# VH-VL binders against Large ribosomal subunit protein uL10m (mRpL10), part 58

Target 1, 224 residues: Large ribosomal subunit protein uL10m (mRpL10), of Drosophila melanogaster (Fruit fly) (q9vpl3)
Amino acid sequence: RGKINIQRPKAPHYERARVVAVTQPKYPELPKAKSCFKTRAERTQQQQENPYNEIIAREVRNWLDHSRLVAFFHLSSITADDIFRVRVQLHKQNLHLKSYGSKIIEQAVKNTRYEAIVPLFHSNHCIVFSPDPEKTAALLRIVRRVPQMVLLGGIVEETMLSRNQLVAYAQMPGLHAVQAQLVQTLSQAPGHLIQQLQAHQNSFVQVLDVHAKNQMNEETPKST
Short names: E, the ipSAE of ESMFold2; O, the ipSAE of OpenDDE; V2, 0.75 times the mean of E and O plus 0.25 times the DockQ between their complexes.

## First folded at step 3 (VH-VL)

Design p36 (from i3 with light chain E98D; framework fv_imvotamab_arm2; at its last look DockQ between E and O 0.02; V2 from the best seeds 0.00; counts 0 for: pae E 12.2 > 2, placed apart)
Fold by OpenDDE, look of step 4:
Structure p36 (fold): chain C 224 residues (1-224), chain A 118 residues (1-118), chain B 112 residues (1-112)
Amino acid sequence: as target 1 above (224 residues)
Amino acid sequence: EVQLVQSGAEVKKPGESLKISCKGSGYSFTNYWIGWVRQMPGKGLEWMGIIYPSDSYTRYSPSFQGQVTISADKSITTAYLQWSSLKASDTAMYYCARLGYDSSLDYWGQGTLVTVSS
Amino acid sequence: DIVMTQTPLSSPVTLGQPASISCRSSQSLVHSDGDTYLSWLQQRPGQPPRLLIYEISNRFSGVPDRFSGSGAGTDFTLKISRVEAEDVGVYYCMQATDYPWTFGGGTKVEIK
């Protein structure tokens, strides 16, 4: 009777193996404690079939319609703490950071002028909204300190801008500053013109005076 | 006018659950952070935590982490502070406050007095 | 955590006289963005706190001009140029530069 090798039991007959395989209690995989760190993306993906998505989509549309500045960012391994910090900083500038699922965004922008933004939302993304396009510079300043936020592009005054275009826009003097400069320039123009006109007149008078003086000197008889 | 109106005073026993509310009006509720501040009787102000109503992002003070739950319902412009099990030490005045764009608590609720006594 | 220390604990003041409250932080309150998130709050007896000053020296809307804030780095001061009866209460400094946000212990202003 061959010593049953307890250390390497012979593989059971294929029929027995099949029965054993079928009778093995499938222990429900303990729901992997989905790390509370469900990426915002994962949290938003689970909301796909909820009537609530329509409400959120409307909200997104509302933000898009009322914002004069919209910036799209990719989020790369950003922590909740970092997001909080950035949000507070943005908030100070009346900049509103929001994150939505790709499906929600798709639903929100479907059949709208914003449909072109859908391809930007394939990964972890956030959107910054502002009613003030002049805050673009402030936004970029804040985001530069956050390497986890990568600017993808944006919408300024209903115009879609690339990353480079947004950067260029932020470097431009504010509309008010330009306007002020223009006003200043325009206000100085009349003064300059008057000065130029007066300069010619004054020069003419001076020439006449010199001429008059010379004539008077010629008429003074050299009293020999 | 910006207003934060809190729920009325509560008298509870130890071990009971409680949820108090803070309703915001006169401003865009979703665009401002709402914070909670505790003031124990005769004591100073203590920061508890803050929530962004738009997406319900919440951050607690370490001292209050796990002790309370802060939530918000943006549909009714209301923020909440809740306890699963009250302690006598939770007896205090609780204030909600709006975080302004200047990163200050610019508007405050009238406060909710919570008394926990056996 | 940033510790905010206020002095004095109590400030008895004669009506019409000036008052001064000091707030010291355990570390600089200058944020990386260059701003200092220090605010002053007033709490009158039986009332909720009210914002007086934000970012060191800016008066909040509706706050009388007799209130002024000053300071830099770790040392801050709230001044009341002429104390009125309505100014009785407890004053708190608050920092929002680093999380968690923290309050000073409060200074009670009373009329002599």
Scores: ipSAE 0.021, ipTM 0.588, lowest interface PAE 3.4, mean pLDDT 84
Fold by ESMFold2, look of step 4:
Structure p36 (fold): chain C 224 residues (1-224), chain A 118 residues (1-118), chain B 112 residues (1-112)
Amino acid sequence: as target 1 above (224 residues)
Amino acid sequence: EVQLVQSGAEVKKPGESLKISCKGSGYSFTNYWIGWVRQMPGKGLEWMGIIYPSDSYTRYSPSFQGQVTISADKSITTAYLQWSSLKASDTAMYYCARLGYDSSLDYWGQGTLVTVSS
Amino acid sequence: DIVMTQTPLSSPVTLGQPASISCRSSQSLVHSDGDTYLSWLQQRPGQPPRLLIYEISNRFSGVPDRFSGSGAGTDFTLKISRVEAEDVGVYYCMQATDYPWTFGGGTKVEIK
């Protein structure tokens, strides 16, 4: 439908843009609205002060326990409008896009086989949950057009999969016996899988550092 | 299939205590929140609170905080709603419902009618 | 508390014709995790409520495709494309985004 025409009404002049770049030692701050992502700082502060921290961790645990597909992404700077459009596309496929602070994730996975995922959440991230592992192909198709979301890996049928393993799983939708066989085979190398996820995360952070410094020197990010 | 079966209708007097039950089956009871919802005669739905049966962690609506107790016994896959002292205004239909992972009440019990009269 | 306002209060409809039910919230229903926890429930006469739609537009298991949900932010709609006799009852919207969870006042759908 036609969306609200929101334009960034005031471009920073050069001196102002330089000050803004210096004050952002990490990623650019996302635009904020009540219907959009909160900033990282607001999310962290609210979670630390909010008596609901335990309930949020339990909600994350519930999502992990009842999703047969979980996909982890590194999230680059993205506008509220762009992430909303991606969320709507994913939602139509029964794919649920979420993000949480690393402390919440730590609490949610404590004493579970998923403790190894915690390092993935020390940088800006998002997670996609679904009860439908056959939607993996749809997920990858949608995010292919979203360079701000970089796949790190995932969980299918309670088995950790690397990025490449998740892609391989997605290539065989609707062949349940073959997909089950693939997941069973991949479960025989859990240590390598965890190492691959951590290596991909580290490599992506390095690429983002270069990209973030370039973005700090330029006002308008690519939207698609 | 997921099923929630509630205890039968109750007729009580003001001041009496009451504990009604909701037994879950066909799913992993300890892994899902159970919520309680009141429906007064001829009225809409009111959320009362939820419980996570694995550790009995409970959240109440402010309207019901201190007026009811929500509990669970995971060994018999049963959640409870309890009043220490009933009032005539507690006359209503009470439902239990399971919270799905998307924070929706996906499966509902058949309801327990509680009638409080002299 | 987030107030959920449903309109209309009553919707008499001819069999086979569409019905549309509106739900408005007093605040945005976008949760801090980025999702919107807006559900639609149906309560047939003498029966418990049942889930129809979750997270705005997802049909629950066993719900006919004549039911659809839409909306964003504070304004949401449930549509029944072709009303059948079994669709009579009261429909509720519900938000689970913020505590306490709250329901709309209900919309009664009945056959003319």
Scores: ipSAE 0.005, ipTM 0.494, lowest interface PAE 12.2, mean pLDDT 77
Fold by ESMFold2-Fast, scan of step 3:
Structure p36 (fold): chain C 224 residues (1-224), chain A 118 residues (1-118), chain B 112 residues (1-112)
Amino acid sequence: as target 1 above (224 residues)
Amino acid sequence: EVQLVQSGAEVKKPGESLKISCKGSGYSFTNYWIGWVRQMPGKGLEWMGIIYPSDSYTRYSPSFQGQVTISADKSITTAYLQWSSLKASDTAMYYCARLGYDSSLDYWGQGTLVTVSS
Amino acid sequence: DIVMTQTPLSSPVTLGQPASISCRSSQSLVHSDGDTYLSWLQQRPGQPPRLLIYEISNRFSGVPDRFSGSGAGTDFTLKISRVEAEDVGVYYCMQATDYPWTFGGGTKVEIK
């Protein structure tokens, strides 16, 4: 969710026009350095803004550090009804969809092992978190029916995975020790090993894709 | 143990503002949705809306959209239900409840009775 | 909106006898994920609601096994195999399959 306020008009075009009209930062209140009951000096306001951003950034960092599954998505325009439906469906699987501004994400991951993800968040995005990496398959099954969400990549067991690597991981038989070892091995020699694993899981991927398409066709048959 | 504790009963006049609270404990507050349910005296349950505390995403029932505001403060593990201007028809018991991973409202607060008169 | 209709409005029952409550939805409660987000709640006099059953037939923790749920699609039933004095109260079905979430009108279980 952006910086849109419920009490104000939410048309993106008009709000953007208002923002671009600003050539210099203007504070909501006049800054006053007076020692009155209400003290809102410019310096004090700047210091207060820094702690606020840092609090949210620390929360994002905490979610990254304590989630064994993190998936990054590009998010296109979606209706309020559809996003609510998806968020509740994800919650049922202990999957937590969140959206943060790119600057907050940059602040959260700066000087950490996650810094490489910053370029993913220059466009509209959302992140799904879970303490349970076994939920990767459930996540991909859910988002397959949400065309507005496009998988970019993720982090599983602290290992950065591309879209294809995450899809391959989702199709592996779920043994905790096996999944952790395979993720580490994929990180060490990704090109060769990923190719082998994808080849061995090729028929399973095809079966899942056919099944998903058949399920979709049963719900909304394509008849022209 | 999972517990939701709501603020005490309120007696208000029409036109007054009100904010009632629901404090969660015994679980990871930010990881669960909190819903609000109204029960008018002698009547059944009505779903008002819900909030996901981690990012303050809210969704309201159409009959309550624009009538109330739902918010949360995760630093004190508390969700809120607020009216800018109360009406006599707002007289009811208000419950908060947590959405479990079974897609059901699994734990409920004790309720806050709101009486709007005179 | 999905309308949830409960019958009967009131269910007088003799102690130790079974009670049955029906809940009908105006449209299917099967979610696009294949699950049915139908739950049953109990409200004893002067108390907040308490979850009894989730996803049609699963008992919530601490709920006695005399309570059972069944049904599919649009027709659901809550059964109490042997009603006890503490079972007096109002029972509600609830759907969370589709927005907005809606409750049944309630069924009052009382001892005759």
Scores: ipSAE 0.721, ipTM 0.884, lowest interface PAE 1.1, mean pLDDT 81
ESMFold2 (binder alone), look of step 4: mean pLDDT 94; pTM 0.956

Design p41 (from i3 with heavy chain G100D D102E S103G L105F; framework fv_imvotamab_arm2)
Fold by ESMFold2-Fast, scan of step 3:
Structure p41 (fold): chain C 224 residues (1-224), chain A 118 residues (1-118), chain B 112 residues (1-112)
Amino acid sequence: as target 1 above (224 residues)
Amino acid sequence: EVQLVQSGAEVKKPGESLKISCKGSGYSFTNYWIGWVRQMPGKGLEWMGIIYPSDSYTRYSPSFQGQVTISADKSITTAYLQWSSLKASDTAMYYCARLDYEGSFDYWGQGTLVTVSS
Amino acid sequence: DIVMTQTPLSSPVTLGQPASISCRSSQSLVHSDGDTYLSWLQQRPGQPPRLLIYEISNRFSGVPDRFSGSGAGTDFTLKISRVEAEDVGVYYCMQATEYPWTFGGGTKVEIK
């Protein structure tokens, strides 16, 4: 509070300093940062002053807001030519591979419902976005051939899914209503439902395929 | 295909206002920042500023802050660069370019030549 | 501001011979996230700039493999292994690590 900028530096005489020190109350000190560390306020200001981080964070938020499918991957060492070929294959399926720094992702999702994903990005990572959740099966088929990309989990229809839940979801392409109901069910009872689906996967997939084919066969264009 | 199409060449007198445009197509316009770059006759490239069309957030180079205004209209997928009062030193080619997530300008408009003379 | 210095100012080269362009920054281009936001652009006469290389060494879509980028920290190089007639133009390096974003002064590649 206030400033004494005009006053010359005054060192109290030894006896006066001793008397003042004895009469001063003892209070616990507020935490102090070392000179080589930055205070919370300084770290916040430093982050706010970086225009590039803010630019990319806005981009990440926009992709999250407009994508009905988001998949998170750990990314091991991979050549530029290999990752380019993967991007081309994904793009043909309306799947968009993006790589962002961990600080940028944290900044983008902080104080949002997606904040829980931050721990997934402690190491090398990449994200695939798509407006089309039916492309989950195509995504996993393509990535299966890329050992450098390891699926960690994802978000489908605004619901966070584990790796196993996302794999289970991928087995059910072509039936939007059933897929939406399954996503809700998977989020409530992940272990039990996934075990059941894995045990009867062939039969369940066959039923969905037959039902999808029946839907196509029964659909008649409205010709009026 | 990704394409940025800019408005045609302009010939103006000092003190006049001007607004030039950059129309994006073939991609999600709101998902990418748009930058403006100036190239004076026979000179190199100068970054002027960028805009995020989704919310019209802008960042300017200090050399251009207060000298120009960058704006965007996402309903017609168009970004704008405007001057309230032109000067002869504004004579240049102006490019718009899309910024990718890797911090590079990946697609460029064809350029708008602005000539300011009395 | 980060100053980007390109050498040479001009590079006359015989068709089929290699060309090398240097770009030096006044300070390190390593961003706080560990990446280096250094790109290379080509501008042919009368045309807009075109992206060649991003993040030091990654070739952009459609760019021939005769173009390569290398470097680290403050010293970066663009190489053309065998110059073709269509490679005539001005080449620029660009940094997006620190605000304001800055370009090198350009290197003219021309056939002698």
Scores: ipSAE 0.000, ipTM 0.454, lowest interface PAE 15.1, mean pLDDT 77

Design p42 (from i3 with heavy chain L99H G100P S104G; framework fv_imvotamab_arm2)
Fold by ESMFold2-Fast, scan of step 3:
Structure p42 (fold): chain C 224 residues (1-224), chain A 118 residues (1-118), chain B 112 residues (1-112)
Amino acid sequence: as target 1 above (224 residues)
Amino acid sequence: EVQLVQSGAEVKKPGESLKISCKGSGYSFTNYWIGWVRQMPGKGLEWMGIIYPSDSYTRYSPSFQGQVTISADKSITTAYLQWSSLKASDTAMYYCARHPYDSGLDYWGQGTLVTVSS
Amino acid sequence: DIVMTQTPLSSPVTLGQPASISCRSSQSLVHSDGDTYLSWLQQRPGQPPRLLIYEISNRFSGVPDRFSGSGAGTDFTLKISRVEAEDVGVYYCMQATEYPWTFGGGTKVEIK
């Protein structure tokens, strides 16, 4: 909804003012000195905060907190028609495609359990959210037809999974309880999750290789 | 609720210009394609073309390319169908409809009757 | 252009009896993404068209369960399990797999 952004930059700076009022100490005594270079620098830094970013960051946090499935993608150049087609197909499966700037994502996840995802978003990216983790297989089925979207990894039931772990989760049919157990087992696997996701994001050749391998795994999966 | 409300009936002479409207409400106007469909008196449905309001990208049926122009104004959530020079053969009922890519033409306007006669 | 052919042209049915409408496309309607963009529309006399079924078999919101769609590739069927008086009208199939999007010629459902 692009028009949702029109009103936010024009909103009063009440949210920023409220945050400042809450965090600043309140003292009944009036200061006597007015010359302070350090106070000027501190005020300048506080004034640099963008209230629009704070509002959208709250939206991102709400999506993260209320979604049991979150998938991260590198996004190559794509037409408005193609992205609309993908968005509609995903929406039919209760999968919600969102794109946010890296600064907004950083602000949204700072000091939260999701802070580790920040390095994934230095390049063009998009995120798919869903309240239903059983839709992981449907998600991967849809995006395999969209070469512009390359899976980097995700979060299932609040557990961070690498691309390979997320693919494994999607390939295991069964009751939700069984699949939730699988998520816990996969999350305890040895390795550096952040480094794996970051490596896929940072290397063009590696990203293409990873995408090719993911496509091959989807073409010849061992489905039960 | 989703609604598409079209402009009122028009009576024109051949050679005159015309612009009819389709106003969307109850949904995110920029996130859905809008299609135009013609139905000549006593005949079936003909797809004319489609527009994506977010960027005004259009596609026309070959039989309507160059005969009509489809446009949209997202600030007032309205799509348009226009003719530079009407012909008697343009006499028909014209419908607008919302199009999610995968679900077909899901919500339809009430139709605008265009009559072109000497 | 993909040509959509509907049979029969008219279907007089006895109230409460089933009705079946066929739609055949000149080319496969399977899109390159693997989905089939075939829809069914109903137009009652003097009213705008109404979406009944999308993507072969998915019933649109508010559409009674007596309507069902089936088919694959080039052959598609709309079935009404028990025709009601309100079902009188013209039914159209539509494809959105390939531009230009095209409609079938229509099937008129009447009560005998």
Scores: ipSAE 0.000, ipTM 0.408, lowest interface PAE 16.3, mean pLDDT 76

Design p43 (from i3 with heavy chain G100S D102E S103D S104A L105F Y107I; framework fv_imvotamab_arm2)
Fold by ESMFold2-Fast, scan of step 3:
Structure p43 (fold): chain C 224 residues (1-224), chain A 118 residues (1-118), chain B 112 residues (1-112)
Amino acid sequence: as target 1 above (224 residues)
Amino acid sequence: EVQLVQSGAEVKKPGESLKISCKGSGYSFTNYWIGWVRQMPGKGLEWMGIIYPSDSYTRYSPSFQGQVTISADKSITTAYLQWSSLKASDTAMYYCARLSYEDAFDIWGQGTLVTVSS
Amino acid sequence: DIVMTQTPLSSPVTLGQPASISCRSSQSLVHSDGDTYLSWLQQRPGQPPRLLIYEISNRFSGVPDRFSGSGAGTDFTLKISRVEAEDVGVYYCMQATEYPWTFGGGTKVEIK
């Protein structure tokens, strides 16, 4: 459909846009806004809505619309240098690693077919996009060498897949027609996928909790 | 201190079973692959297989598939290498090693010497 | 399987002089992701192996700068600029580009 732009949207004239939005004509009087009698809390919520978030949300929506492969990951603590090296490896395979805030993701997918992914982004996360679903095997090969990135699931050919289903897809022979048929077959249980993705996310959280408690209790004589 | 501590030397007879261990400490055990490497007396290094402890996914060298079993128990941060039936040709030093993000074995255990008397 | 061939089998060297070890692979070690997963290990007598170099030329932490790696594709070299007594041991190259992962046969560095 179109080339995926790996650059994040830049908001030139953002400050000017904000100023203009507040400016009112001095001669004609506009009808009173419906929000004139809103509570303090309601006004605070409206004031905190950031126009820049909508610009970034449009970028996310564009990535979703132009990618035939989207993979969702939980992201554990990782250095900027390490994530940069992973991004470079992925880019060589036409795989594009992006990180967006949960609020931006929610704004991007709200009222769309992708709204079901919102719960995946309540924790630290990142997303990998590609126009080429045949790169799923390359993606999983690269990411299994990055323990900080835990696969939660994905979207292949506009079909939502659990972690196990995406792994199964990657193990298929490189026959495009067979892969398309598998995607259709794996995705035929409505609601089941979201529960599977949430179960994997919850299992990971439990592992982190156990690990954190073990680190605090520390039975070994010395750590790193 | 990041370290891998292996179980002690073993002396066995052909046909006996054996399970040796490799305990990780000083790092996030579930976040790194653990590999096993064999070194026969006076010979070089042979890669046997790797395991990702978080989900126990394993990959074996074809030469060792079916000959040994690699497993891990993440609750006690320990990886294992197991034989159902030892042969005299299994006499060797066995090392466990942690795999870095650059796919190099960066931290090594002290080794477990296995002697199978014929 | 990718076969890793090391030369020489043995390298006697005078203290303070350079040593060079070559590693040749039967196939290109460039992974489909564009990286080359070639590392070098040192094994001193009676000790476990120790990582020296990863991804062709990157020194592992704590490794002296007299060790350097170079190469591309199928031909790789480990150099020791000034051999010290503690450098005596067997050196192995290793590839992790494709399964099964394989090691070179080893090169013994010894003092004349």
Scores: ipSAE 0.000, ipTM 0.421, lowest interface PAE 15.4, mean pLDDT 77

Design p44 (from i3 with heavy chain L99Q D102T S103E S104P L105F; framework fv_imvotamab_arm2)
Fold by ESMFold2-Fast, scan of step 3:
Structure p44 (fold): chain C 224 residues (1-224), chain A 118 residues (1-118), chain B 112 residues (1-112)
Amino acid sequence: as target 1 above (224 residues)
Amino acid sequence: EVQLVQSGAEVKKPGESLKISCKGSGYSFTNYWIGWVRQMPGKGLEWMGIIYPSDSYTRYSPSFQGQVTISADKSITTAYLQWSSLKASDTAMYYCARQGYTEPFDYWGQGTLVTVSS
Amino acid sequence: DIVMTQTPLSSPVTLGQPASISCRSSQSLVHSDGDTYLSWLQQRPGQPPRLLIYEISNRFSGVPDRFSGSGAGTDFTLKISRVEAEDVGVYYCMQATEYPWTFGGGTKVEIK
């Protein structure tokens, strides 16, 4: 047994609080376009947030908040052995390969400055985290040997970078100050950065779809 | 490498308080959950609860809610499991383990044997 | 709470022969995100548990390929293709789909 219900009122003032609440001013706020609550009694059952999702979303949020390097990848089909080798190589460089469901990513970044990354995760994906932004070059050297991982972009020192900007960052001299200055310069107009990341992912997905359709057309005889 | 090192075995009397520890090293301590698992002598595994060291957020199994307290001190990369008043039924091996998203309990401590008898 | 039931309670097996362990959950382990958080752990005598398999069928790093997992929904199986002496121990399934996380009762693998 461990079902103890802790929810007990603050003793002496509970009745006073109740009386005060009843005599409070009215709540005249009127929702117009959409209500956050359902109106029908039959449909007023609210979904309680899944506690497991909340637990993992908190984990993702902390990885984002405490990593100075975050890289986003599209992940094509890869064997367990191959991804294991990649994970081992990355870990030696203090690079942490993680994969999370899209709903959990959405919950983690909702109402944060990173909310705009959600569209990147509508297909198979993985994320690499590191506390050390100087490891960006090491990351790209390792991933270069893994064609199943396609770089979409990332975040360096809390600044969102496109694929090309992240590659440029990695090619700078190994001086941290110079790399930080490059990040500042490349990210001077972040308004279009998310659009660039989304366009890259969409183009890649379209290429995969065309390739699959062409292979199917070649293999299955049809009207030609 | 990733390691979780637990405190040594404890022999206590019923009614005494106890706090055991689990120290993490070789990884970013604040980025992983730490869980506690009980194994009574000759029995199976029981999940007790977890803590996220970054903000000390905890979740307990209903069976252990109010029976134990889980805490963490990120400055020394250590998680704790504590009892205000031990019972003979608390005699067990206690494990801490790291929780990843897809690889739950991927690394385990060596265990702390707690014996409670008069 | 989700109840995890393992069969058999013990599995005496001849060295080099296969072993199979079943795990059944009281309700579906499919999470709302579409994934199934079913894992298998191994505990050798006198040692802490060790992660073998996560998300039904994915082997954890360093786990030999003689271990394989399968299943869906409420019914899951762990198979050892060729049991070795070092495989002696207790095997547990666990679920992390719903809070609280729960373990099966364990299956003892022994050499006969």
Scores: ipSAE 0.000, ipTM 0.426, lowest interface PAE 17.2, mean pLDDT 75

